# VH-VL binders against q0aze0: the designs that were tried, part 82

Target 1, 268 residues: q0aze0
Amino acid sequence: MKIILVNNRFKENTEKKAQEIAGQLSALNVEVIIDNGLDEPYAGTVDFIMVLGGDGTMLRAARRYGQRAIPVLGVNMGTVGFLSNIEINELAEYLPLILREEYSLEARMMLEVAVFQQQSLLTRVFCLNELLLRSNSPRMLSFALEISGQKLEPYRGDGLIVSTTTGSTAYSLSAGGPIADPQLDAFIVTPVASHIINKRPLVVSPEREISLHLLEEREAIIGIDGQIKMDFGAENRVLIKRAPHPLLMVNLKAKPFFTSIDRSLQRQ

## First folded at step 4 (VH-VL)

Design d15 (framework fv_inotuzumab)
Fold by ESMFold2-Fast, scan of step 4:
Structure d15 (fold): chain C 268 residues (1-268), chain A 124 residues (1-124), chain B 112 residues (1-112)
Amino acid sequence: as target 1 above (268 residues)
Amino acid sequence: EVQLVQSGAEVKKPGASVKVSCKASGYTFTSYAIHWVRQAPGQGLEWIGGINTFTGDTTYRRKFQGRVTMTADTSTSTVYMELSSLRSEDTAVYYCARSPDYYESSGLFYFDYWGQGTLVTVSS
Amino acid sequence: DVQVTQSPSSLSASVGDRVTITCRSSQSLVYSEGNTYLSWYLHKPGKAPQLLIYDVSNRFSGVPDRFSGSGSGTDFTLTISSLQPEDFATYYCLQATHFPLTFGQGTKVEIK
């Protein structure tokens, strides 16, 4: 069995814990590949992905490996999060189930983001939460939103978020978007600080294509799951679609979404 | 207009704690991380740590771990940095600075707007 | 920690001069997805630092075009093509690829 262990290099205690867990797994004849984000994604055949850390670490794992139809387990290291299933102190008791492949899977939709310059594809990336278009200067953006070929009236403001339902509790929520059941497949389109009074969040079929481009020369950036950043100018266009494969999340333990979000919002 | 406004100068005795505030305006507070950087007299810039203003997750340089605490109050768009067990070597100008808000790295890419700085003097 | 070394530590220049400052890191700053998190700041006594260049070569909004950044891997350069009176300051590079974030020691640009 070969497992990728994904950890967060920006938290020193997480690096040390990842090495400890890798040693424990190796003692059980499990091959371990550690991915802390610095190297290219592991290209070989893998049976399972174990993510050590919070939601941000899961987002990197989803971006790198989510399209490969490999089971992904989130292991929390003490911080409350939405994408982890078990706690680190529970790993030992659940490990036999993991090794025997005795678990259920939950599918979570992902975005496919394609960025163009003129008609040339610059890059194509996948993400679990959202694409964020934001101004990178004191000036407001003026931009066009197109949904399945339908051109909406121009937007003016600080930006726009195109989110999955999993991402509904991330930046989209901060910008006034709805909380969505992550078992639903939908795009959530949330304006950021719009000057147009009737621009509201939209909930859109995941079968539609969403396209964005600037109407004026401005300094803007596109952020993907808050982890990839790209400059975005008037010569650029972005296309957003449902990704070909969902992320396959491992369920070893019941984690009720609605009571979890309710508790989180009471504390904030 | 993006602004970060910090609290005023502080004078503390060794062993005390200090809490510096950084009030943000002119942008969506929770869309950007806030970090803290200090400069001791005659020294260069030193990164202390940062906070994701949406999640409250913090990242601290190891030498400050256990002595520094960063918090964010979304209702007032204000970030606080508290440094305890002060030593004379902590005498410095402390800056807050804004960074793109990235979940995993707490927005650790670059610092686009900075507060005016808060002088903290630690002396007997 | 990744060490970041600037050279020179100080230099004297006249208005109109071309100035180059280098920044070397002890490890590659390339992230696996091709991004390089290296930025440059201008700092004057009594004032907050100001962003000049981010992600190696991108000039920040409002920064004059006499400022430019270049480099890759471990070697980076800030260039001021024609020094102006307001450019006499200390310059810092920052690497944000590796934890912890580390600044260079600074380069002071002084009047000749």
Scores: ipSAE 0.368, ipTM 0.737, lowest interface PAE 3.9, mean pLDDT 88
Fold by OpenDDE, second read of step 5:
Structure d15 (fold): chain C 268 residues (1-268), chain A 124 residues (1-124), chain B 112 residues (1-112)
Amino acid sequence: as target 1 above (268 residues)
Amino acid sequence: EVQLVQSGAEVKKPGASVKVSCKASGYTFTSYAIHWVRQAPGQGLEWIGGINTFTGDTTYRRKFQGRVTMTADTSTSTVYMELSSLRSEDTAVYYCARSPDYYESSGLFYFDYWGQGTLVTVSS
Amino acid sequence: DVQVTQSPSSLSASVGDRVTITCRSSQSLVYSEGNTYLSWYLHKPGKAPQLLIYDVSNRFSGVPDRFSGSGSGTDFTLTISSLQPEDFATYYCLQATHFPLTFGQGTKVEIK
């Protein structure tokens, strides 16, 4: 068995723990790779991904490795979030199950985000939470939203969020989006400070495609999972669709999503 | 104009908790991280921790872990720092400061704008 | 933790003087991506600190030309080419390459 440990390089405790866990796994004849902020994702094959940290670390891991259809376990290290399954102090208890592959998997839809410059693809990213389009100035954006070829009325506002159901408890929620059951596959399209009063979020079928572009010569920013940022202008297009592969989240311990929402949100 | 406005001075007893606020304006709140730095009397600047205002992820200096909690309210563009189990040594002026996102793809890391500071006095 | 040491801890100077402050780190501040996160701040009593220089040598917006930063690796310098009355303050360097973020102990620039 080969396991990759993904930790947060900005949190020393996660690094230390990764080293410790690596040692333990090695002692059990498990090959371990540590991704402590590698420049590039580990290119080799792995059987299991263990994420040590909070939701941010999970998001990074998902973007880096989610397309490989590898089981991903979130191990929380003292943070409040929605993406971890067990606590670090529980790892020892569940380690035998991991090694025996005695766990269930929960498929979480990811986004495939493609950013174009005219007709040229600039980048393609798979992400777990959301794509954000926002103004890079105090001025509102004017942008076009198209869903499966249906052109909606132009949007005017600070921006727009296209989120997975997993991401519904992230920035989309702060922007007034609905909380979605993570077991449901759907897009959540949430306006950010829309000029239209009471502009409502859209819940969109995962079978549809969403496209965005600016209707004016203004500078905007695309944000992905709150961790990737890129400039976005009038010559750019964004195409969002369901990723071809979901993130396979390991479920070792039942996590009461709905009962934990209030607790988690109160801390943010 | 970018502004960070902090809550007023606090006087606390040892063992109590203090929660300082930092209200941001003049920029997109979730595009920048907020950090907290303090200065004890006669001492230099000390970094406490930071929060990603977009994701809510936090990172704390080890010595404060377990006692400090940073939160962000995007609806009010306000970041909070709560410090518990206060000691006399925690007497200091506390500053919030804006920085580019300090996640792996941030590229830049500095404090370009600062709050005016909040004096927290811990005395018996 | 990365230790950051400023030199001198204090100095006296007159208006018009050239002032040089040094910051030395216990390890290289060059990040894996090639960036060096060393910044300089001016701090006056009762006021918020102000960013002067970021990424070793870049002046922040609105910062006068008399301020300049240089250095690499572990040794960094802030230079004030001609000290002005408003420049009397305490200066700090900050390394943000390594966590935890650490400041120098400060350099107080006083009027002679």
Scores: ipSAE 0.029, ipTM 0.541, lowest interface PAE 4.9, mean pLDDT 91

Design d16 (framework fv_inotuzumab)
Fold by ESMFold2-Fast, scan of step 4:
Structure d16 (fold): chain C 268 residues (1-268), chain A 124 residues (1-124), chain B 112 residues (1-112)
Amino acid sequence: as target 1 above (268 residues)
Amino acid sequence: EVQLVQSGAEVKKPGASVKVSCKASGYTFTSYAIHWVRQAPGQGLEWIGGINTYTGDTTYRRKFQGRVTMTADTSTSTVYMELSSLRSEDTAVYYCARDEGYWDFLSGTPFDYWGQGTLVTVSS
Amino acid sequence: DVQVTQSPSSLSASVGDRVTITCRSSQSLVYSEGNTYLSWYLHKPGKAPQLLIYDVSNRFSGVPDRFSGSGSGTDFTLTISSLQPEDFATYYCLQATHFPLTFGQGTKVEIK
């Protein structure tokens, strides 16, 4: 059995904990690859991915490995998050079940993001939460949104979010988007500080293709899961589709989404 | 208009704690991380740590670990940095600064807007 | 920790001069997937630092064209093509690729 341990080396003692867990797994004849984000993603075949950290570390793991159809377990390292399943102090209890492959999987849709300069593909990236188009200056953007070739009336404002249902509780929520059941596959399209009255969030079939481009030259950026930043100008176009594979999240422990989000909203 | 407004100057005795606030306005608070950077007299800038304002996730430079705590209050769009067990070498101007990233701090525009700074003096 | 060293530590210049400041890291700042998290800041006494350049060469909003950044891997340069009176300040580079985030020691640009 081969496991990737994804950790965030920026977190307190996370690197030491990753080495400790790697040692425990090696003693059980499990081969361990540590991914702290600095090197290229491991290119070989693996059986399981264990993410040690918060939601940010899970987003990196999903971007790097989510398209490989490999089970991914989120292990919380002492912070509150939506993407972890167990706490670090519970890992020893659940490790035998992991090694015997005694767990269920929950599929979470991902986005495929392709950025073009004119007719040339610049990059293709996958993400779990969202793509954010935003102004990088005090000037608002004017931009075009197309959904499966249907051209909507132009948008004016600070930007737009195209989110998965998993991402509905991330930036989309802060911008006024709906809370979505992460078991649903859908795009959520949420305007950011729109100056056009009654531009509403849209809930769109995951079979649709979404295209964005600027109508005026502005200093803008595309953000992917809040972790990757790309400059975006009038010569650029972005195409967003449902990714070919969902992220396969490991369920070892019941995690009630609706009661968790309800408590979070009541505390805000 | 993006603004970060910090609390006023503090004078503390060695061994005491200080809590500095950073109030954000002009943007969606939870879409950006807030970091803290200090400058001691005659020295350069030193990164202390940061907080993801949406999740509450924190990361701290090792030398401050166990002495620093960062918290975020979404209802007031305010981040706090508390530094305990103060020493004379903690005398510095403390700045909060905005970062567009989640807590692993890998998204592009680091420290694009800064608070005005808070002078913390530690003396007997 | 990744060490970030600026050179020179200080320089004297006149308005209109071309100024170059270098920043060298003890390890490569290239993150996987191609990003290099190196930024430059201007700091004046009594004021907050101000972002000038991010991701090596991208000028922040409102920053004059006279400021430019270049470099790769471990060696980076900030250039001011024609120094203006408001540019007399201390300049800092920041690496954000490696934990902990590390500033250079600063380069003070003083009037001749």
Scores: ipSAE 0.145, ipTM 0.640, lowest interface PAE 5.5, mean pLDDT 87

Design d17 (framework fv_inotuzumab)
Fold by ESMFold2-Fast, scan of step 4:
Order: structure tokens, then sequence, then C-alpha cells
Structure d17 (fold): chain C 268 residues (1-268), chain A 124 residues (1-124), chain B 112 residues (1-112)
């Protein structure tokens, strides 16, 4: 068995903990690759991915490995997140189940984001939560939104979020979007501080293709899962579709989504 | 307009604790992390740590581990930094600063907007 | 920890002069997703620091075009093409590739 341990290099003791876990797994004849984000994603075949950290670390693992159809387990190292399944102090208890492949998988849709300059593809990335189009200056944006070739009335405001259901509790929620059951597949389209027209969030089929472009020259960026930033200008167009493969998240214990989000919203 | 407004100057005795606030406005509070940076008299800038305002996840420089606590109150869009067991060398201007990102609390444009600073003086 | 060293520690220049400040890291700042997390900040006494340049060479919104950044790996430069009176300040570089985040010691620019 070969396992990738994905850790957050900015969390104290996470690197040390990853090394300790790698040592324990090696003693059980498991080959371990540590991914702290500094190097390119591991290119070889692996059987399992263990994410040691919070939601941000899981988002990185999903971008790097989510399209490979490999089981991914989130292990909390501190505060509770939405994408983890077990706590670090529970890992020893669940490790035998992991090694025996005694767990269920939950499929989470991902976005495929393709950025064009006119007709030329500049980049293609995948993400678990969302794409954010936003102004990179104090000035609001004017932009066009098309859903499966249907042109909507122009948007004017600070930006737009195109989110998965998993991402409904991330940036989309902050912008007034709905909380969605992550077991549903859908795009959630949430306006960011719309100033000129009363725009509402849209929930659309994951079979739809969503296209965005600027209607005037502005400084704008596209943000992917809040982690990757790309310049976006009037000559650019972005196309958003359902990614070919969902992220396969490991369930070792029941984690009730609705009570977790409800508790989180009451916290300070 | 993006703005970070910090609480006023503090004078503390060695061994005491100080809690500095940083109130955010002009943007979606939970979409950005807040970090803390200090400058002691005659010294340069020193990073202390940061907090993800949505999850409450924190990261601290080892030097401050066990003495610093960062918290976020989403209802008031305010981040707090509490530093305990104060020493004379903790005398500094403390700044909060905004960071765009969730991964490692830092992605893309780090520390794009800063608070005005809070002078903390530790003397007997 | 990755050490970040600025050169010079201070300099004196006249309005209109070209000013260069260098920043050297003890380890490479290249990150696998194509970013080099090196930024530059302007700090004036009694005021908050201000972001000038991020990701080595990108000017932050509203920053005058006389400010430019360059470099790669471990060696980075901030250039002010024609120094203005309002540019009297201390300049800091920051690396964010490696934990913990580390600032350079600062470079004080005095306008004659």
Amino acid sequence: as target 1 above (268 residues)
Amino acid sequence: EVQLVQSGAEVKKPGASVKVSCKASGYTFTSYAIHWVRQAPGQGLEWIGGINTYTGDTTYRRKFQGRVTMTADTSTSTVYMELSSLRSEDTAVYYCARDEGWYDFLSGTPFDYWGQGTLVTVSS
Amino acid sequence: DVQVTQSPSSLSASVGDRVTITCRSSQSLVYSEGNTYLSWYLHKPGKAPQLLIYDVSNRFSGVPDRFSGSGSGTDFTLTISSLQPEDFATYYCLQATHFPLTFGQGTKVEIK
C-alpha cells in the first residue's frame, strides 16, 4: 500500500506529526509520500490519501489528487472543519480499518475551470469549493454570465461565485448563498455585493456550462478555492463545468452535516 | 473602502496579559484571514501568527506558542489577539493585516490592508 | 527558519534618483504552484505598513508605476525609478513560502 500524507506546513507540529505517522505506517509495510505543498504533486500511483489539517489542506489535496479516483481521508489536527472525518487522536483507532479498506466513500462533485484568451486555452484547473470572480480594485465590475448558452442580463457588482454544493458553506455562504446538502450535485451561482440590479443566487443543474467575461476593462481576478489567483481581463473568458471525476471522501464515522453547520454558524 | 481599525494603546506590567482588537469593515469578513505583526522600538517587523476568520483555525510562530491566542467574532467582524505573560521585550506596536486565502492562511496577495497599529508598553 | 537579508540597511538619495533595494533569502522561495511568495512593503513612522509589490513583480492596486519588483529563487530587488518626496520610508520584504513568515530587517530611504 502506498499512502500520501498531505500536511499544512504553516501549522505548528504538523510536519513533525506527519513524520511520526509516516514512521508508524512504514513499520506496517506501508510506503509513505509526504506532500507539504512545496513540490509538484506526486506523479506515481497511490492507494490512499490522508490529509492532516483543516479544510484548506483538504482543498489543496482535492486540487492535486481529486481527479485520480483515490480515497481521501480528512484528519483534524485542531479546530473542527467541514471536510474532515476523524480527529488526530482517533487515527490509531481507525488505522486498522483504513489498511483493511473497511470504509465507505462519499462522492463530492468538483468544478473544472478553463480560462481562455479569445479562442486559446490558457489554463485548466479543478477545485472542490468554488471559483470567485472579483474586482482587484475599489471599482465594481460589469460582466456577462451565460448558462448553457443562455445570456443573462449583465451583472454589476464586486463579483460572482460559482460554487459546488460542498462549497456552499465557504465563500458562497459569506456572500449570501444558500446552504446546500453536499451529497447533492449542483452549481450555486452567488452574486458578490451586486450594486445595480437585485440579483439572487441561482441553483442550477451540474450538467450546465457556465461562462463569464468582463463587459469593460477592469482589474479583476479569478480565485480558485481561495488559494489560486489568476488575472482576468476583458480579453479573457472562463468556462466552468462539472469535473470528470468527483472527489472520493472516506467515511469512517458518521458526521452529521446539518448539525455541524448549524453549530458552526452559532460560534464566534 | 476596506478598513481595519485597532483598539487603543495599552500599558501593562510584566506578567500581565493584553488583548488587542482589530475591527474589519468594507469587505466580507469571513473571506479573508487576519494576521498579526509587531514592531519593537528600533527593530523590524515580526510576524506573530494568523487566524482564518471563517473556521477559527490559527497558526502561531513558535516563539509565541503558549502565550498568544487569536480569536474571531463574526457578529462584530472583529479579530482579537491576546498575549499573556508579558515581558519588557514585548513592548511594540502591534498591527493586524488582512490576507487573501485559506491555504496556509496565506495565498496570493499577503497583507494587502493593515490596521493603524496599537502600542503596547510593558514596564514595571 | 528562512533568513531574509536586505541590503543596504539605509541609504540617502535625492528626488529623481533611481533607488534599488535588494532582498536575499537563505533558501529558494519558489513554490510548486508557480508562485514565489515574496512581497514588498513601505512603512512610514506613525503609519501602518502598505503593500507595494506581491509575488515578486506584481504592483498592488494604486501603487505608482515607479515602483517595480524583480528577481527569482533567492535574490530579489525593489526598484524606485524616480524617487519622490513621499517615498521617504523604510522598505521591508516578506517571504511567505516557508513557515514561519519572515521579514527582512528593513531598508531606510532618506530623501536629501
Scores: ipSAE 0.160, ipTM 0.652, lowest interface PAE 5.3, mean pLDDT 86

Design d18 (framework fv_inotuzumab)
Fold by ESMFold2-Fast, scan of step 4:
Structure d18 (fold): chain C 268 residues (1-268), chain A 124 residues (1-124), chain B 112 residues (1-112)
Amino acid sequence: as target 1 above (268 residues)
Amino acid sequence: EVQLVQSGAEVKKPGASVKVSCKASGYTFTSYAIHWVRQAPGQGLEWIGGINTYTGDTTYRRKFQGRVTMTADTSTSTVYMELSSLRSEDTAVYYCARDEGYYDFLSGTPFDYWGQGTLVTVSS
Amino acid sequence: DVQVTQSPSSLSASVGDRVTITCRSSQSLVYDEGNTYLSWYLHKPGKAPQLLIYDVSNRFSGVPDRFSGSGSGTDFTLTISSLQPEDFATYYCLQADHFPLTFGQGTKVEIK
């Protein structure tokens, strides 16, 4: 068995903990590849991905490996997260189940984001939560939104979020979007500080294709899962589709989504 | 207009606690982390710690661990920093600052907007 | 901890001068999927610090063209191409690539 162990280099003691876990797995004849985000993603075949850290680390793992149809387990390092399934102090208890493949999988849709300059593809990125288009100056953006070739009335405001249902509790929620059941597949399109009256969040079929471009020259950026940032100008266009593969999240114990979000929003 | 407004100056005795507030407006509160930075007289800027305003997750510089607590109240868009067991060395201007670290705490445009500062004086 | 050292600690300059401030980290600041988290701030007595440059070389909104940043690895530079009266201040660099976040000790730019 070969496992990728993804960790967060920005958090104290995570590299040491990753080495300890790698040693434990190696003692059980498991090959371990440690990914701390510094190098290109591991290109070889693997059987399982274990993510050590919070939601940010899971988002990075999903972007790097989510399209490979490999089981991904989020292991929290002692803080509450939405994307982790077990705590680090529970890992020893659940490890035999992992090695025997005694767990269920939950499929979470991902976005495929393609950024063009005129007709040339500049980059293609996958993400679990959302794409954010936002102004990078005090000026509001004017931009066009198309959904499966249907041209909507122009938007004017600070930006727009195109989110998965998993991302509904992230930036989209903060911008006034709905909380969505992550078992549903849908795009959630949420305006950011729209100046235009009656611009509301949209819930759109995941089979739709969404495109965005600026209607006038502005300083703008495209943000991916809050981790990747790209300049976006009037000569650019972004195309958003459902990614070919969902992220396959490992469930070793019940983590009720609605109870978890309810507790988080009350901050008790 | 992005604005961070802090509570007023405090004078405390050694051993007391102080709680400074930072009220945010003009943006989506939970999309940005808030960090705290201080400047003691004649010294440079020193990072204390930060809070993810959506999750409540905090990280503190080691020397303040056990003495500092940061909390966020989303209903009022306000972050609090409480520093306990005050010493004369804690006399400083305390600033809150916004960071684009929504998911990984720290990202993008760090400390792009700052509060006006709160002078905390610790004297006997 | 990653220590950040600024050079010089202070300098005297006249309006119109080119001013260069350097910032050295005790270890290489690692590029994280497109970003090296090194930023520069201007601070005046009685006012809050103000962001000038982020991600090594990106000028923050509203910051005049005379401010520029450059560098990589352990060595970073803030340049003011033609010093103006409002630029007499203390400048700080910040590394946010590693916890804990660390500021340089500051560089005071004062009238010659």
Scores: ipSAE 0.006, ipTM 0.469, lowest interface PAE 9.7, mean pLDDT 84

Design d19 (framework fv_inotuzumab)
Fold by ESMFold2-Fast, scan of step 4:
Structure d19 (fold): chain C 268 residues (1-268), chain A 124 residues (1-124), chain B 112 residues (1-112)
Amino acid sequence: as target 1 above (268 residues)
Amino acid sequence: EVQLVQSGAEVKKPGASVKVSCKASGYTFTSYAIHWVRQAPGQGLEWIGGINTYTGDTTYRRKFQGRVTMTADTSTSTVYMELSSLRSEDTAVYYCARDEGYYDYLSGTPFDYWGQGTLVTVSS
Amino acid sequence: DVQVTQSPSSLSASVGDRVTITCRSSQSLVYSEGNTYLSWYLHKPGKAPQLLIYDVSNRFSGVPDRFSGSGSGTDFTLTISSLQPEDFATYYCLQATHFPLTFGQGTKVEIK
């Protein structure tokens, strides 16, 4: 069995804990690859991915490995997030179930983001939470949104978020979007500080294609899961659609999504 | 317009604690992390740590671990940095600064907007 | 910790001069997704620092064209093509690829 341990070198205890867990797994005849984000993603075949950290580490793992149809388990090592399933101190208890493949899987949709310069594809990336189009200057953007060939009235404001249902509790929520059941497949389209009073968040079918481009030359950025930035100008177009494969998240124990989000909102 | 406004100057005795505030306006507070950077007299800039304003997760430079605490109050869009067991070498101007990407690694645009600074003087 | 060293520590220049400041890191700043988290800041006494350049070569909004950044891996350069009176300040580079975030020691640009 081959497992990738995804960890974050930026958290002091995470690297050390990854090494300890790798040693434990090796003692059980499991081949371990450690991915701390500094190198390219592991290119070989693997059976399982264990993410040691918070939601941010899971987002990186999903971007790197989510399209490979490999089970991914989130193991929390600090502040409880929405994408982890077990705590680090519970790992020893659940490890036999992992090794015997005795768990259920929850499919989470991902976005496929294709950025074009004129007619040429510049890049294609995948993400679990959202794409953010945002102004990189004090000037508001003017941009066009097209949904499956339907051209909407122009948008004016700081930007737009195109989110998965998993991303509904991330940046989209902060910008006024709805909380979505992550078991539903949908795009959530949320304006960021729109200057047009009638622009509302939209919830659309995941089978739709969403296209964005600037109507005026502005300094803009496309952000992917809050972790990758790309310059976006009037010569660029972005196409967003459902990724070919969902992220396969491992469930070892019940996680109460609605009570967790309710508690989180009460704290704020 | 994006603004970060900090609390006023503080004078403290060695061994005391200080709590500096940073109030954000002009953007969605929880979409950005806030970091703290200090400059002691005659010295360069030194990163202290940062806080994810949405989750409350913090990361601190090891030198400050155990005596620095960062908190965020989303109802007032305010971040606090509390530094305890103050020493004379903690005398510095303390800045808060906004960072777009905090998650599990930092964005390439750390510290795009800064607070005006808060002078903390530690003297007997 | 990744060490960041700037050179020179100080320089004297006249208005209109071309100024070059270098920043060297003890380890590569290239992240696996092709990003290099190296930024430059201008700082004047009594004022907050200001972002000039991010991701090695991208000018921040409102920053004059005379400022440019270049470099790769461990060696980075900030260039001011024609120094203006408001540019007399201390300049800092910052690496954000490796934890902890580390600033260079600063380069003071003084009037000749």
Scores: ipSAE 0.111, ipTM 0.643, lowest interface PAE 5.9, mean pLDDT 87

Design d2 (framework fv_inotuzumab)
Fold by ESMFold2-Fast, scan of step 4:
Structure d2 (fold): chain C 268 residues (1-268), chain A 121 residues (1-121), chain B 112 residues (1-112)
Amino acid sequence: as target 1 above (268 residues)
Amino acid sequence: EVQLVQSGAEVKKPGASVKVSCKASGYTFTSYAIHWVRQAPGQGLEWIGGINTYTGDTTYRRKFQGRVTMTADTSTSTVYMELSSLRSEDTAVYYCARTEYLDYGDFVDYWGQGTLVTVSS
Amino acid sequence: DVQVTQSPSSLSASVGDRVTITCRSSQSLVWSEGNTYLSWYLHKPGKAPQLLIYDVSNRFSGVPDRFSGSGSGTDFTLTISSLQPEDFATYYCLQATHFPLTFGQGTKVEIK
C-alpha cells in the first residue's frame, strides 16, 4: 500500500506530524510519500491520499491528485472546515479501517479550467472550489460570458466566479451566491460587484461549457481555488467545464454538512 | 476603497501584554487573510504570522509561538494581534497587511498605518 | 528558514539615474505550479510599506512604469529606470514560497 501525506508548510508544524504518521505507517509496511507543496505532484501509483490540515490543504490535494480516482481523506489539524472528515487525535482509532479499506466514498465534482491565447492552450488546471475572474486595477472589467454557445449580454463589474457546489461556501458565498448541497452537481455563476443592477447568481447544469474573455484590454487576473493566480488579458480566453473525474472523498465518520454550515452562519 | 486602520501607540512594561487591532473596510473581510509584520528601530521588516479570516486558522513564525495570538472578529471586520511576555527587543512598529490567499501567503497588497509599541521600564 | 539577501545594502543616486537592486534566495522560489512568490516593497520613514511589484514582474496598480521586476529561480532584480525625488526610500523584497515568509534586509536608496 502506498499513501501520500499532504501537508501545508504555512500552517502549524504539520511536517513533524507528517513524519510521525509516516513512521507509524512504515511500521505497518505502508510506503509513504510526503507532499508539502514545493515539488511537483508524485507521478507514481498510490492507493490513498491523507491530507493533514485545513480546507486549503485539501484544495491543493484535489488539484494535484483529484483526477486519479484515488480515495482522499481530510484530517483536521485546526479549526472546523468543510472538507475534513476526522480530527488528528482520532487518526489512530481510524487507521485500521483505512488500511482495510473499510470506509465509504463521496464523489465531489471538479472544474476543468483551460486558458488559451487565441487557439493555443497555455495551461489546464483542475479545481475543487472555483475560478475567480477579477479586475487587478481600479477600472471595472467588460467581459463576455458564453454558456454552451449561448452568448449572454456583456458583463460589466469587478469580476465573476464560476464555482462547484463544494465551492458554494467559499468565495461564491462571500459574493452573494447560494449555499448548495455538495451532493448536487452544478455550476454556480456568481457576479462580483456587477455594475448591472440585479445581476443574480446562476445555477446551471454541470454539462454546460462556460467561456469567458475580456471585451476591452484591462488588467485582470484569474484565480483558482484562491491559490493560483494568472494574468488574463484581451488575447486570452478561458474555458470551464466539468472535470473528467470527481474527487473521491473518504467518509469514516458522519459529518453532517447542514449542521456545519449552520454553525458557520451563527458566527456572523 | 480598501483601508486597514490600526489602533494607537502603546507603551508597556517588560512582562506585560499588548493587543493591537486592525480594522478592515472597503472589501469582503472573509475573502482575504491578514498578516502581521514588524520593524524594530534600525532593523528591517520581519514577518510575524497571519490569520485566515474565514476559518480563524493562524500561522506564526516559530520564534513568536507561545507569545503571539491572532484573532478575527467578523462582526466588526477587525483582526487583533496580542503579544505577551514583552521584552525590550519587542519595541517596534507593528503593521497589519492584507493578502489574497486565505491559506497561503503570496504578497501583501494593502497595509495599515502601523502601531508603535514601546517596551520600557 | 530560506535566506533572502539584498545587494547592495545601500546606494547613493541622483534624480534621473537608473537604479538596480538585487535579491537572492538560498532556495528556488518557484512553486510547483509555476508561480514564483517574490514581491518588492518601497518603505519611507514614518509611512507604511507600499507594494511595488508582485509575482516577480507584475506592477501593482498605480505604480509608475519606471519600476520593473525580473528574475527567476533564486536571482531577482528590481529596476528603477529614471529615479525621481519620491523614490528615495528603503526597498525590500519578500519571498512567500517557503515558510516562514522572509524579507530581505533592505536596500536604502539615498540622495547623492
Scores: ipSAE 0.017, ipTM 0.595, lowest interface PAE 7.6, mean pLDDT 87

